# VH-VL binders against q9h9l3: the designs that were tried, part 15

Target 1, 176 residues: q9h9l3
Amino acid sequence: PRKMVAIDCEMVGTGPKGHVSSLARCSIVNYNGDVLYDEYILPPCHIVDYRTRWSGIRKQHMVNATPFKIARGQILKILTGKIVVGHAIHNDFKALQYFHPKSLTRDTSHIPPLNRKADCPENATMSLKHLTKKLLNRDIQVGKSGHSSVEDAQATMELYKLVEVEWEEHLARNPP
Key: E = the ipSAE of ESMFold2; O = the ipSAE of OpenDDE; V2 = 0.75 times the mean of E and O plus 0.25 times the DockQ between their complexes.

## First folded at step 7 (VH-VL; framework fv_nivolumab)

Design j4 (at its last look DockQ between E and O 0.95; V2 from the best seeds 0.78)
Fold by ESMFold2, look of step 8:
Structure j4 (fold): chain C 176 residues (1-176), chain A 122 residues (1-122), chain B 107 residues (1-107)
Amino acid sequence: as target 1 above (176 residues)
Amino acid sequence: QVQLVESGGGVVQPGRSLRLDCKASGFTFSSYGMHWVRQAPGKGLEWVAVIRYDGSKTYYADSVKGRFTISRDNSKNTLFLQMNSLRAEDTAVYYCAKGSYRYDYTGYFDYWGQGTLVTVSS
Amino acid sequence: EIVLTQSPATLSLSPGERATLSCRASQSVSSYLAWYQQKPGQAPRLLIYDASNRATGIPARFSGSGSGTDFTLTISSLEPEDFAVYYCQQSYNWPLTFGQGTKVEIK
């Protein structure tokens, strides 16, 4: 069976008025939640808005941060050939300027059995914070310091494990 | 209960070396950045160095760059400061300090050890 | 490096009085400023972080305000145990720096 990782990214604002979301941190964990990768990443464009309340990124983190091109290469090498789990993962792939095979992608924001376990409508888009509180009895993204991409990736993997057997069987019967 | 206990302080001559240890308990040591902060007798606080939770990044005050090395052993919950080429101006109480944010190495110092005195004197 | 200048150097007040301590940064530190208390013979204690947030276990009489370059620590009604030196510290850029301290003396 194919190896599985979870990914989470934090973005800052670049471009006009800081409206473009650019990658500033990426964390990848294995099936057991061990950290495989965790780097602050320097976007190729000027940072207009650190978005610190949500991203947890401050100017201090950008000192000697890994340039985007190098970080992207490192990250993609880890993701290649693996099942990649994320939450609203299309945003992470967009920030990486990357397409991962749909058959190897798992998005905890779009798994009906997971919503059902949380007593939520099966096709609703639920936040990672909400699902984690409901199903794992954990508080993540607490306070004004912003999100931890390590913590979020770990939570995402644990959420997927709750429905892994059922969902993998579903996908085998219904190939994307 | 978070505890930080420094050891290894003492009196040494200029040009000599000394290693400080800080034993941590009461929190997940491997998730937090750790710092050294010093205070010369009768003076204010001076930040010395930081090491990231996984040991992958370090930063130093200019006054100690090239002479001091911060390191950690997460399996033993221990922070180290190797101090080489010691000078009289390095005389201070050295505090071990815990970073405030999980999986980060910036921010503030929410817990401090009792300090260990290093005296550099001929 | 960012220099933090505290004023006054010494503040002599009676219990029950209001203490106002200032910290000025040589350049903007946004809101990334903390305040510490250090009593004689003890390690520093975190009072305020991110300019205005009270650390866990800190009495309500301590408050912080300010942003950019000018910051204030206020002790609304001094208690005898508040006799100490107070330091500000920025976490905006490397290296991390402290102010030189304000000594609060209780008459």
Scores: ipSAE 0.586, ipTM 0.860, lowest interface PAE 2.0, mean pLDDT 92
Fold by OpenDDE, look of step 8:
Structure j4 (fold): chain C 176 residues (1-176), chain A 122 residues (1-122), chain B 107 residues (1-107)
Amino acid sequence: as target 1 above (176 residues)
Amino acid sequence: QVQLVESGGGVVQPGRSLRLDCKASGFTFSSYGMHWVRQAPGKGLEWVAVIRYDGSKTYYADSVKGRFTISRDNSKNTLFLQMNSLRAEDTAVYYCAKGSYRYDYTGYFDYWGQGTLVTVSS
Amino acid sequence: EIVLTQSPATLSLSPGERATLSCRASQSVSSYLAWYQQKPGQAPRLLIYDASNRATGIPARFSGSGSGTDFTLTISSLEPEDFAVYYCQQSYNWPLTFGQGTKVEIK
């Protein structure tokens, strides 16, 4: 079986009005929740909006942050050939300017069995925070300090593990 | 309950070295940045250094840069401060302080140790 | 570095009175300011973080306000145990810095 990793990214706003989402932190954990990668990343363009309330990114995090091009290379090296688990993971890949093969991608925001287990509508898009609380009885993204991509990646992996067997069987019968 | 216990303080001569230890308990040590903050007798607080939860990043105050080294052993829940080339102005109570945010190395200090006194005197 | 200046240096008040402590930053620190209390012979204790959030276990009589460069710690009604030195601290940029402290003493 292929190795599995979970990814979560934090983005800041760049561009004239800060409408461009640029990668500012990326965390990758293995199947056990061990951190494989966690870096603050310096966008190529000037940061207009740190979006700290959500991203948790602050100005001092950008001191000695890893340049985007370098970070992207490091991240892609880790992801290559892996099953990549994430929540609303298309946003992470977009920020990375990278798209992982669909057959090797697992998005916990679109796994009906996971929603069912959480007593949510199967076709609804539930937040990571909600699913984590319902299924893991754990609070993430608490307070006003913003998200922790490490915690979110860990939670995402744990959630996926709850439905891994069922979902992998489903995918085997219905390859994307 | 979060506990931080500093040790290793004492009286040393200028130019000598000293290592401080801080034993942590009551929280997942490996998930938090850790700081050293010092306070000279009768004076205010001065931030000294920080180390990332995984030890991969460190920052220092200019007053100690090049002389002090912050490190940690997550397997032992222990924070260290290696102090070299000590000066009289390094005389202070040294506090171990827990970073407030998981998997971060900035922020504020939500828990403090009792401190250990370092006296640099000829 | 960002310099934090606290005022007054000493505040002499009686129990039951309102205490107002100020912290001014040399440049904007947004809301990344914390307040600490330190009693003689003890380690500092976190009171307020992010300018206005009360730390766990901190009595409601303590409150923080402000943003940018001007911040205030308010003790609505001083209790005997509140007489101590109070420090502000910014986490907006490196190095992390403290104010010089305000001593709240019994009148």
Scores: ipSAE 0.847, ipTM 0.937, lowest interface PAE 0.6, mean pLDDT 96
Fold by ESMFold2-Fast, scan of step 7:
Structure j4 (fold): chain C 176 residues (1-176), chain A 122 residues (1-122), chain B 107 residues (1-107)
Amino acid sequence: as target 1 above (176 residues)
Amino acid sequence: QVQLVESGGGVVQPGRSLRLDCKASGFTFSSYGMHWVRQAPGKGLEWVAVIRYDGSKTYYADSVKGRFTISRDNSKNTLFLQMNSLRAEDTAVYYCAKGSYRYDYTGYFDYWGQGTLVTVSS
Amino acid sequence: EIVLTQSPATLSLSPGERATLSCRASQSVSSYLAWYQQKPGQAPRLLIYDASNRATGIPARFSGSGSGTDFTLTISSLEPEDFAVYYCQQSYNWPLTFGQGTKVEIK
């Protein structure tokens, strides 16, 4: 059977006024929440805005950071052939300039049973912070230091595990 | 409840080596960056080195670069500082310090050890 | 390297008086500045982080302010246990650096 991993990426602002989101950190955890990959990634373009309040990324992290092309190769090696879990995961794949098969992708921002367990509208897009608080009774993304992509990936995997059996059965009957 | 205990300090001659250990307890050691900070007798604080939570990244002050090596063993909750080619100027109390941000190696130091004295003299 | 300059080097005051300690950075450190207290024979203790946030267990008489290059630590009314050396520290860029310290002593 196929292995499952969870991913979360952090982006910084590049381009005019920092409006372009460029990959600057990627964390991947296994089914048990153990870290398989966690690297700071140097964008090919000049960083205009570190977005530190959200990304947790500072100039210090870019020293000896892995160049984008190298990091992308490492990340894709881990993701290929696996079920990849994420929250609003299309943003992560876009930042990676990567296509992952829909049949092997699980997005915790678009799983109706998960929203139902959180007493939220099934077709709404709920934040990772909100779902984690409601279903795991944990506070993540607190304070002004920015988010930890490791913590976010771990929370995402735990959230998916709450609905894994039900959702995998649904996908088997209703292939994407 | 958070405790950092340094050991390994002592008197050594210039050019020799010494290893410092720091045993951590009361927090998830493997989730935090760890630092060494030193203080020469009667002087101020000087940052020495940092190691990321997973051991994958290290940074050093220019004064020790190439001579000191920071490392960690997460299975033993222990931080190390291998000090080679010691100089009289390395004489200081060496503090083990915990980084404040989980899964990050930057920031301020929320907990410090008691320090261990290293004296480099002929 | 970012140089932090603390002033005054020594501050001589009596218990009950207000202490104002300054830390100036050679270039902007945004708000990434911390303050530590050190008593003789002891390790430093975190007082303030990210310029103005009081660390857990630190009395309300300690406050921090400032951003960019100019920072201040204020002790509103000195208690006997507050006579110590105070250090500022920046975490904006490598290497991490400390100021040279301000000694707060009894007049």
Scores: ipSAE 0.683, ipTM 0.878, lowest interface PAE 1.5, mean pLDDT 92
ESMFold2 (binder alone), look of step 8: mean pLDDT 94; pTM 0.958

Design j40
Fold by ESMFold2-Fast, scan of step 7:
Structure j40 (fold): chain C 176 residues (1-176), chain A 122 residues (1-122), chain B 107 residues (1-107)
Amino acid sequence: as target 1 above (176 residues)
Amino acid sequence: QVQLVESGGGVVQPGRSLRLDCKASGFTFSTYGMHWVRQAPGKGLEWVAVIRYDGSKTYYADSVKGRFTISRDNSKNTLFLQMNSLRAEDTAVYYCAKGSYRYDSTGYFDYWGQGTLVTVSS
Amino acid sequence: EIVLTQSPATLSLSPGERATLSCRASQSVSSYLAWYQQKPGQAPRLLIYDASNRATGIPARFSGSGSGTDFTLTISSLEPEDFAVYYCQQSYNWPLTFGQGTKVEIK
């Protein structure tokens, strides 16, 4: 049986007017929610906009942060060959400059049964915060500095576990 | 009910060592950064050291770097400060302080222990 | 390191009066500033975090404002138990630093 992990990344703004999203934190948890990886990551380009309200990243987090190239290697070693769960996970993979096989990817922002359980339209893209509040009765991403990629990864894994049996059966019958 | 209880303070001679313990209860200890803050008699507050929630990273004030070691045992909900090569200027009340942000070592201190006095004198 | 300068060093007031305490940072700390109250023989007590948020159990007479380099703690009407030393603290960058303190004493 393949191991399953959940990932959540935080990005900061680099490039002209801070419009480029660069990886600045990555958290990976196992099936039980235990932390396998959690590092602040130093982008190779100058940070123009910390986007702190959303990322939770401040200047102090960049002190002793792991350089992007090193962090990427560590992260990819953990993800390779595993089922990877995330929320709007394409953004995380873009920041990592990484391709993960669709057959091993689970995106909780695009699982119709999960939206159904939350009394949301099946084809809508619901935020992690909304689904976590509705289905787990937990408040995440609270306040200006409350965005924790560890908590987001943990919530993402727990959300997936609510539909895991149903969704894995669906994917077996309807391969990507 | 969050509680932090320090112990291990006392009178020591310059150049000697002392270990402080801080026992935590009332919160999930393993998910918060923990800090030591000190206050010399009649003086203000000085941040000393921090340890990340998982124990993997530490940071120190320049005044104690190389002499003090912060550590934690998450299975026992206990924070430690090993103080080596003590100097008269290290005389202070040492407070154990809880970081406010879950899974983040930065931040303000939402709970403090009562403090333990360390006196370094000949 | 970021230096926090508090003013005045001592503020002598009577109960019922308004207290205004200042904290200035040597460089921007955005909104990552907290205020603590300390009474003799006691540990510091968190009053305000992230510049303007009151900590749990802190009376409404305490308020914080400011951003960047200039911050203020206001006590709208001093109660007898408010006479204490007040410290600001930044959490924007390492090392974490405190101001030198403002003593609010009875006139």
Scores: ipSAE 0.550, ipTM 0.856, lowest interface PAE 2.3, mean pLDDT 91

Design j41
Fold by ESMFold2-Fast, scan of step 7:
Structure j41 (fold): chain C 176 residues (1-176), chain A 122 residues (1-122), chain B 107 residues (1-107)
Amino acid sequence: as target 1 above (176 residues)
Amino acid sequence: QVQLVESGGGVVQPGRSLRLDCKASGFTFSNYGMHWVRQAPGKGLEWVAVIRYDGSKTYYADSVKGRFTISRDNSKNTLFLQMNSLRAEDTAVYYCAKGSYRYDSTGYFDYWGQGTLVTVSS
Amino acid sequence: EIVLTQSPATLSLSPGERATLSCRASQSVSSYLAWYQQKPGQAPRLLIYDASNRATGIPARFSGSGSGTDFTLTISSLEPEDFAVYYCQQSYNWPLTFGQGTKVEIK
């Protein structure tokens, strides 16, 4: 547990016609759900779409946001050498321009035992909101003002803890 | 299970129009950029067009700009490609392809449809 | 646009042999490179993404390596079902581009 963190990022649209997702907020929590990092992040490129309905990001959040290069350094310092838990985590790593080792990555959108506990098909990709409601009896991503990356990271860690023993045993017997 | 099913291919004369459809299932369609990729008989893969997750922005390969229009209907999980002023060099199998990253149109293609053949001949 | 050059164009090998396929980019694509397998009459299938990550369900005999401009796809011991055409693809810059393919055929 001391070597495990959960991450969730919010992205905004940048690049030609807003086709690119750029990091605009990152939250990292420890095993117990305590916040280790939570900052608004200023992309180096012009923001063309805040995606506020989902991201919760508004222009005012960018005024004193940490520049991407600085934030990335801080975040990678926290992630390096740790087991990193996320939901559809490849999106977060892409936004961070970072390649974390597969052996230290845990993606709650691709853990068959977790889907089984939720009475869902084992090979289906279920949303974080659905798994959290089904398994933790908790509503996240409520309303239309955007998601909380802190709330999402905390829920992701709690979901992983439900299958941690079983899944770590599976990975030890069947290394990726 | 993610599935992409193309339809609308066929034989068409040069200068005419054709519309391709791609029906998606097994994922949240409105969260992903969608692409069309084509392959001429005996040739390699060529990227054709992309549409952003929300349908508001598009981008095209230079070979099809001004002639092809990509669009989507998120309420019906359907992707479209309207092909106008068709030329012999547009003859190809057209694949519907799903972008891998949520909201981001730049990426690898984690799922592909079966493809639909478009033959442009006189 | 970024041009991807695959070599060799054709690789003639027997089952059990090791296959090494190369993809060279005209400019750096960092690690934003994927590999696809295509069999006659079928759609391409994702094998490797972000240079070295094996896609779900892909056998361990497939591995990818490289960064920047030089990338390699390795099949450690060819199975009969591995004889196919392989394409690399970059997602670093617009337009998205593919290599012209390497055909792995039985000798």
Scores: ipSAE 0.081, ipTM 0.734, lowest interface PAE 5.8, mean pLDDT 90

Design j42
Fold by ESMFold2-Fast, scan of step 7:
Structure j42 (fold): chain C 176 residues (1-176), chain A 122 residues (1-122), chain B 107 residues (1-107)
Amino acid sequence: as target 1 above (176 residues)
Amino acid sequence: QVQLVESGGGVVQPGRSLRLDCKASGFTFSQYGMHWVRQAPGKGLEWVAVIRYDGSKTYYADSVKGRFTISRDNSKNTLFLQMNSLRAEDTAVYYCAKGSYRYDSTGYFDYWGQGTLVTVSS
Amino acid sequence: EIVLTQSPATLSLSPGERATLSCRASQSVSSYLAWYQQKPGQAPRLLIYDASNRATGIPARFSGSGSGTDFTLTISSLEPEDFAVYYCQQSYNWPLTFGQGTKVEIK
């Protein structure tokens, strides 16, 4: 009975010597892969490292970006009460400074049946790029200009759908 | 799967130097902040130092600042701690610890090495 | 620095009993608190992260709760292997700090 969405965030380095990851982009897609949210987000702290090679974020994207507090409110309204799918999703929740119930969280980096389908060890943490290539025969995160969070969120939802029935049954029997 | 293996511990006299190594495997080393945490005999855990995922930034506990240097070689999946001007109070088991959040050094530690004992004694 | 105070210092219990461990922060750490278990001669093992999330492979009898300055680790029914020292850790601000530890020992 709960609706399901997939999320992927891009973070930049802030704080002393860029040690902190701050939210700079968030993409949310629905079950069918349609975009519900996709915005560049302005951190409240000075950006010291754009991490562009991975994040795809550049200084120009911060012009007219949505301030963090406003973006966070918008994002949380979409996530609250829904099953949220992500890959290594604890990184996204930390950047959002947000608690999402474990019972409504699905992390495609920690689903043993998904690894099994990809011919990978069940307890390994495989990258989104690897799982998407093996199971969906699709290349994502192509090139050196950084990742597309929309593309990553869409791939994450499609990966989860491959094991959804099996994994939801497992979670019903073994609540987190 | 994920493994952190420390080496380089031993007995050393006050004022001397010692270098610790930590070999990592089973994860993309270059994406995570790495930490050193120590524990004096019979005492609790004390955070010592962190190095950012790319090796460009470091941060230290006040007790070791100016004496210890943390560094890493991402091509060799290896973390280092150069300990200079050692004092009796530096005697501890030193643990290599992996930061949990990708690219963010402020997290909890999801994996730890076995630890290596450093004894500073005259 | 943020000081974490754990109580009690020692908790003497029998197998099958419930253990409740407290960690109090000198200032708010939001939900950025983790719990570790350490047995003699071993490295610490992550139990709980972000106040209430169980780490992979950690038995359901371990649970964490709290936010801000007051946190609790609960072991619903102690097993023989649970007698160990437990540490809380904050990652809200630099330097990263640990509590002094709570020793859970056999009565």
Scores: ipSAE 0.006, ipTM 0.596, lowest interface PAE 10.4, mean pLDDT 89

Design j43
Fold by ESMFold2-Fast, scan of step 7:
Structure j43 (fold): chain C 176 residues (1-176), chain A 122 residues (1-122), chain B 107 residues (1-107)
Amino acid sequence: as target 1 above (176 residues)
Amino acid sequence: QVQLVESGGGVVQPGRSLRLDCKASGFTFRSYGMHWVRQAPGKGLEWVAVIRYDGSKTYYADSVKGRFTISRDNSKNTLFLQMNSLRAEDTAVYYCAKGSYRYDSTGYFDYWGQGTLVTVSS
Amino acid sequence: EIVLTQSPATLSLSPGERATLSCRASQSVSSYLAWYQQKPGQAPRLLIYDASNRATGIPARFSGSGSGTDFTLTISSLEPEDFAVYYCQQSYNWPLTFGQGTKVEIK
């Protein structure tokens, strides 16, 4: 299979009034959707707001969570040299304090052909939930327990696979 | 149809060991956290242990920590509880229970097995 | 650990009456509380999850309410099959804990 992975991160609120987004979970899946990495991550700063409705993270998930510096090292070893797929992936890279080459980055929130297949304006930023429902007929991010980063990473990879051939051809002609 | 079937219960003397098995069917076993919950005769429910969907993490009640080991084999859809250094107070019906949230070890238990009785007696 | 206290310990009622069961947590569990029904010789059966959502197949006469530390399970009109022991359970923090149970019995 390709050297391609999909990533999704969950963030919690740290800093004044919980306004800083700190990495608290990261999931990485391979091309077929198999989990390569899934860890709860302990931020170096005190967690002020778990943002549970969106993150799915509660205090109990932080018990024995992997410290940020260690998790970051593990994650970067998986990502380096691979094509990395994500949705609004700049947020994930920011939380990881990591720069991934644009030539190896695929953001499903900014792929015009994908929006076109979903009958959405090509340059709009559509949510992962909306695209997954429209194109895969699957409901994700349901209920009050928050979102599963594994489920989101799997959906993101499946969405990318719908446009992979045409988008890779586009990128070959129009390098990032 | 979701089914959980426990086996391995029986009568054992204090200090000895037992292994319980739980065979799962009717759902994607590899995607859910699995739990053991016990109930002493005539008493209420007590949570015992959990194992994450991929088997990489476990958590235990203080009463069993260091003596019990929860494990799983996703290729066989089977959950295990290895019980060592058994005590009279471990006497209970042991239920395997399915965690409700996909890829999350927390939550309520949407399905339970029928239970298997473990009696620790001299 | 979070202690859940159920009251009353025993509720003696007749078919057709309303049952109201209480569960109080020693600290906030937000809305992460479930209710189970257990009949003699049987495994527990999920009734309500996340404080107020009915599980699949559970009759409309069962309802849950509350948040934080105070929770209630209501059975609007008792049927013969509803006479059982009821347990609340929190999933907010480790270890997971159950209340000691409320027995709903025929008067």
Scores: ipSAE 0.462, ipTM 0.834, lowest interface PAE 2.9, mean pLDDT 91

Design j44
Fold by ESMFold2-Fast, scan of step 7:
Structure j44 (fold): chain C 176 residues (1-176), chain A 122 residues (1-122), chain B 107 residues (1-107)
Amino acid sequence: as target 1 above (176 residues)
Amino acid sequence: QVQLVESGGGVVQPGRSLRLDCKASGFTFSSYAMHWVRQAPGKGLEWVAVIRYDGSKTYYADSVKGRFTISRDNSKNTLFLQMNSLRAEDTAVYYCAKGSYRYDSTGYFDYWGQGTLVTVSS
Amino acid sequence: EIVLTQSPATLSLSPGERATLSCRASQSVSSYLAWYQQKPGQAPRLLIYDASNRATGIPARFSGSGSGTDFTLTISSLEPEDFAVYYCQQSYNWPLTFGQGTKVEIK
């Protein structure tokens, strides 16, 4: 529980009418924002919708992408036993088909002190883009080329660091 | 202002080695893929090699594969090209070029260095 | 590897005329094509990226179009500084490749 990483995943549409979200990129950064993992990931099912406007994924990224089963194994080795920070992180875990212990999970979309610092209602679910602009004075997810999962993971870690001491104390007194 | 400055070019005999350096400034070097592109005198552009933003992956043109090694030192904002077993056909101006997309090795080149001339001649 | 063929090899025109340069790919590169301008003794300069987007600082007279295998660079009205060599480049697949160039020269 000493070691902490932040994760952000990009998904593409698979299945009927592209309604299923399948993992297509995963980025993991350490406490200082250094990249530990960043790979394009080939879904086991045919990609129907690249969702490029949001995912930043294009067909060329899939040419030498790591197959899902192999990527999943690599990612899980990094996450297992660590405190994992993410924003709306349940979506990332679902795409990974992975369960991470609640006690080691930190979701920056559900940390009341973080919303309070951003002058937002404590129980609201705020976007990563909004919190990053309010608290770090940084614009992320700009332009039409899609999101950068590395950029999002780095921003997520920096946001968590703003409330880390306060939130870890809260969790120690109120274990999940 | 973005600047890329190449150095290390010169005249070398066939079969010898040479190392090129490219010093970058004006952008977050560790966030972008870097490329080497060359141009033989009076000829067109030829892509040579790319290195991912973190240094973990490289790709090479078939003409240089096994002879050239691209590397980078993100702490010094410097890109390298180690050229071994040089041939007359490697004679060219070598350009350092910045990849266009943050954290992506594909793309166009938004900034280029001034180039450094490498002449392989007996 | 994807081969890019530019035509014509040389385009002889006068200032004020329209220049139309072609780049054809041996297989589809979707929209992952860029155009560069190069003057003697200088490094290439990015003009157009992703087939049709003008790079920052590039005059409105430059435009790009096309997708798949057929691409065009158009200079609506040539200025004296536009007489140069132009290269297309694909980033669809490795290795990255350039066309052989089109020289736009004064008549």
Scores: ipSAE 0.173, ipTM 0.725, lowest interface PAE 4.5, mean pLDDT 90

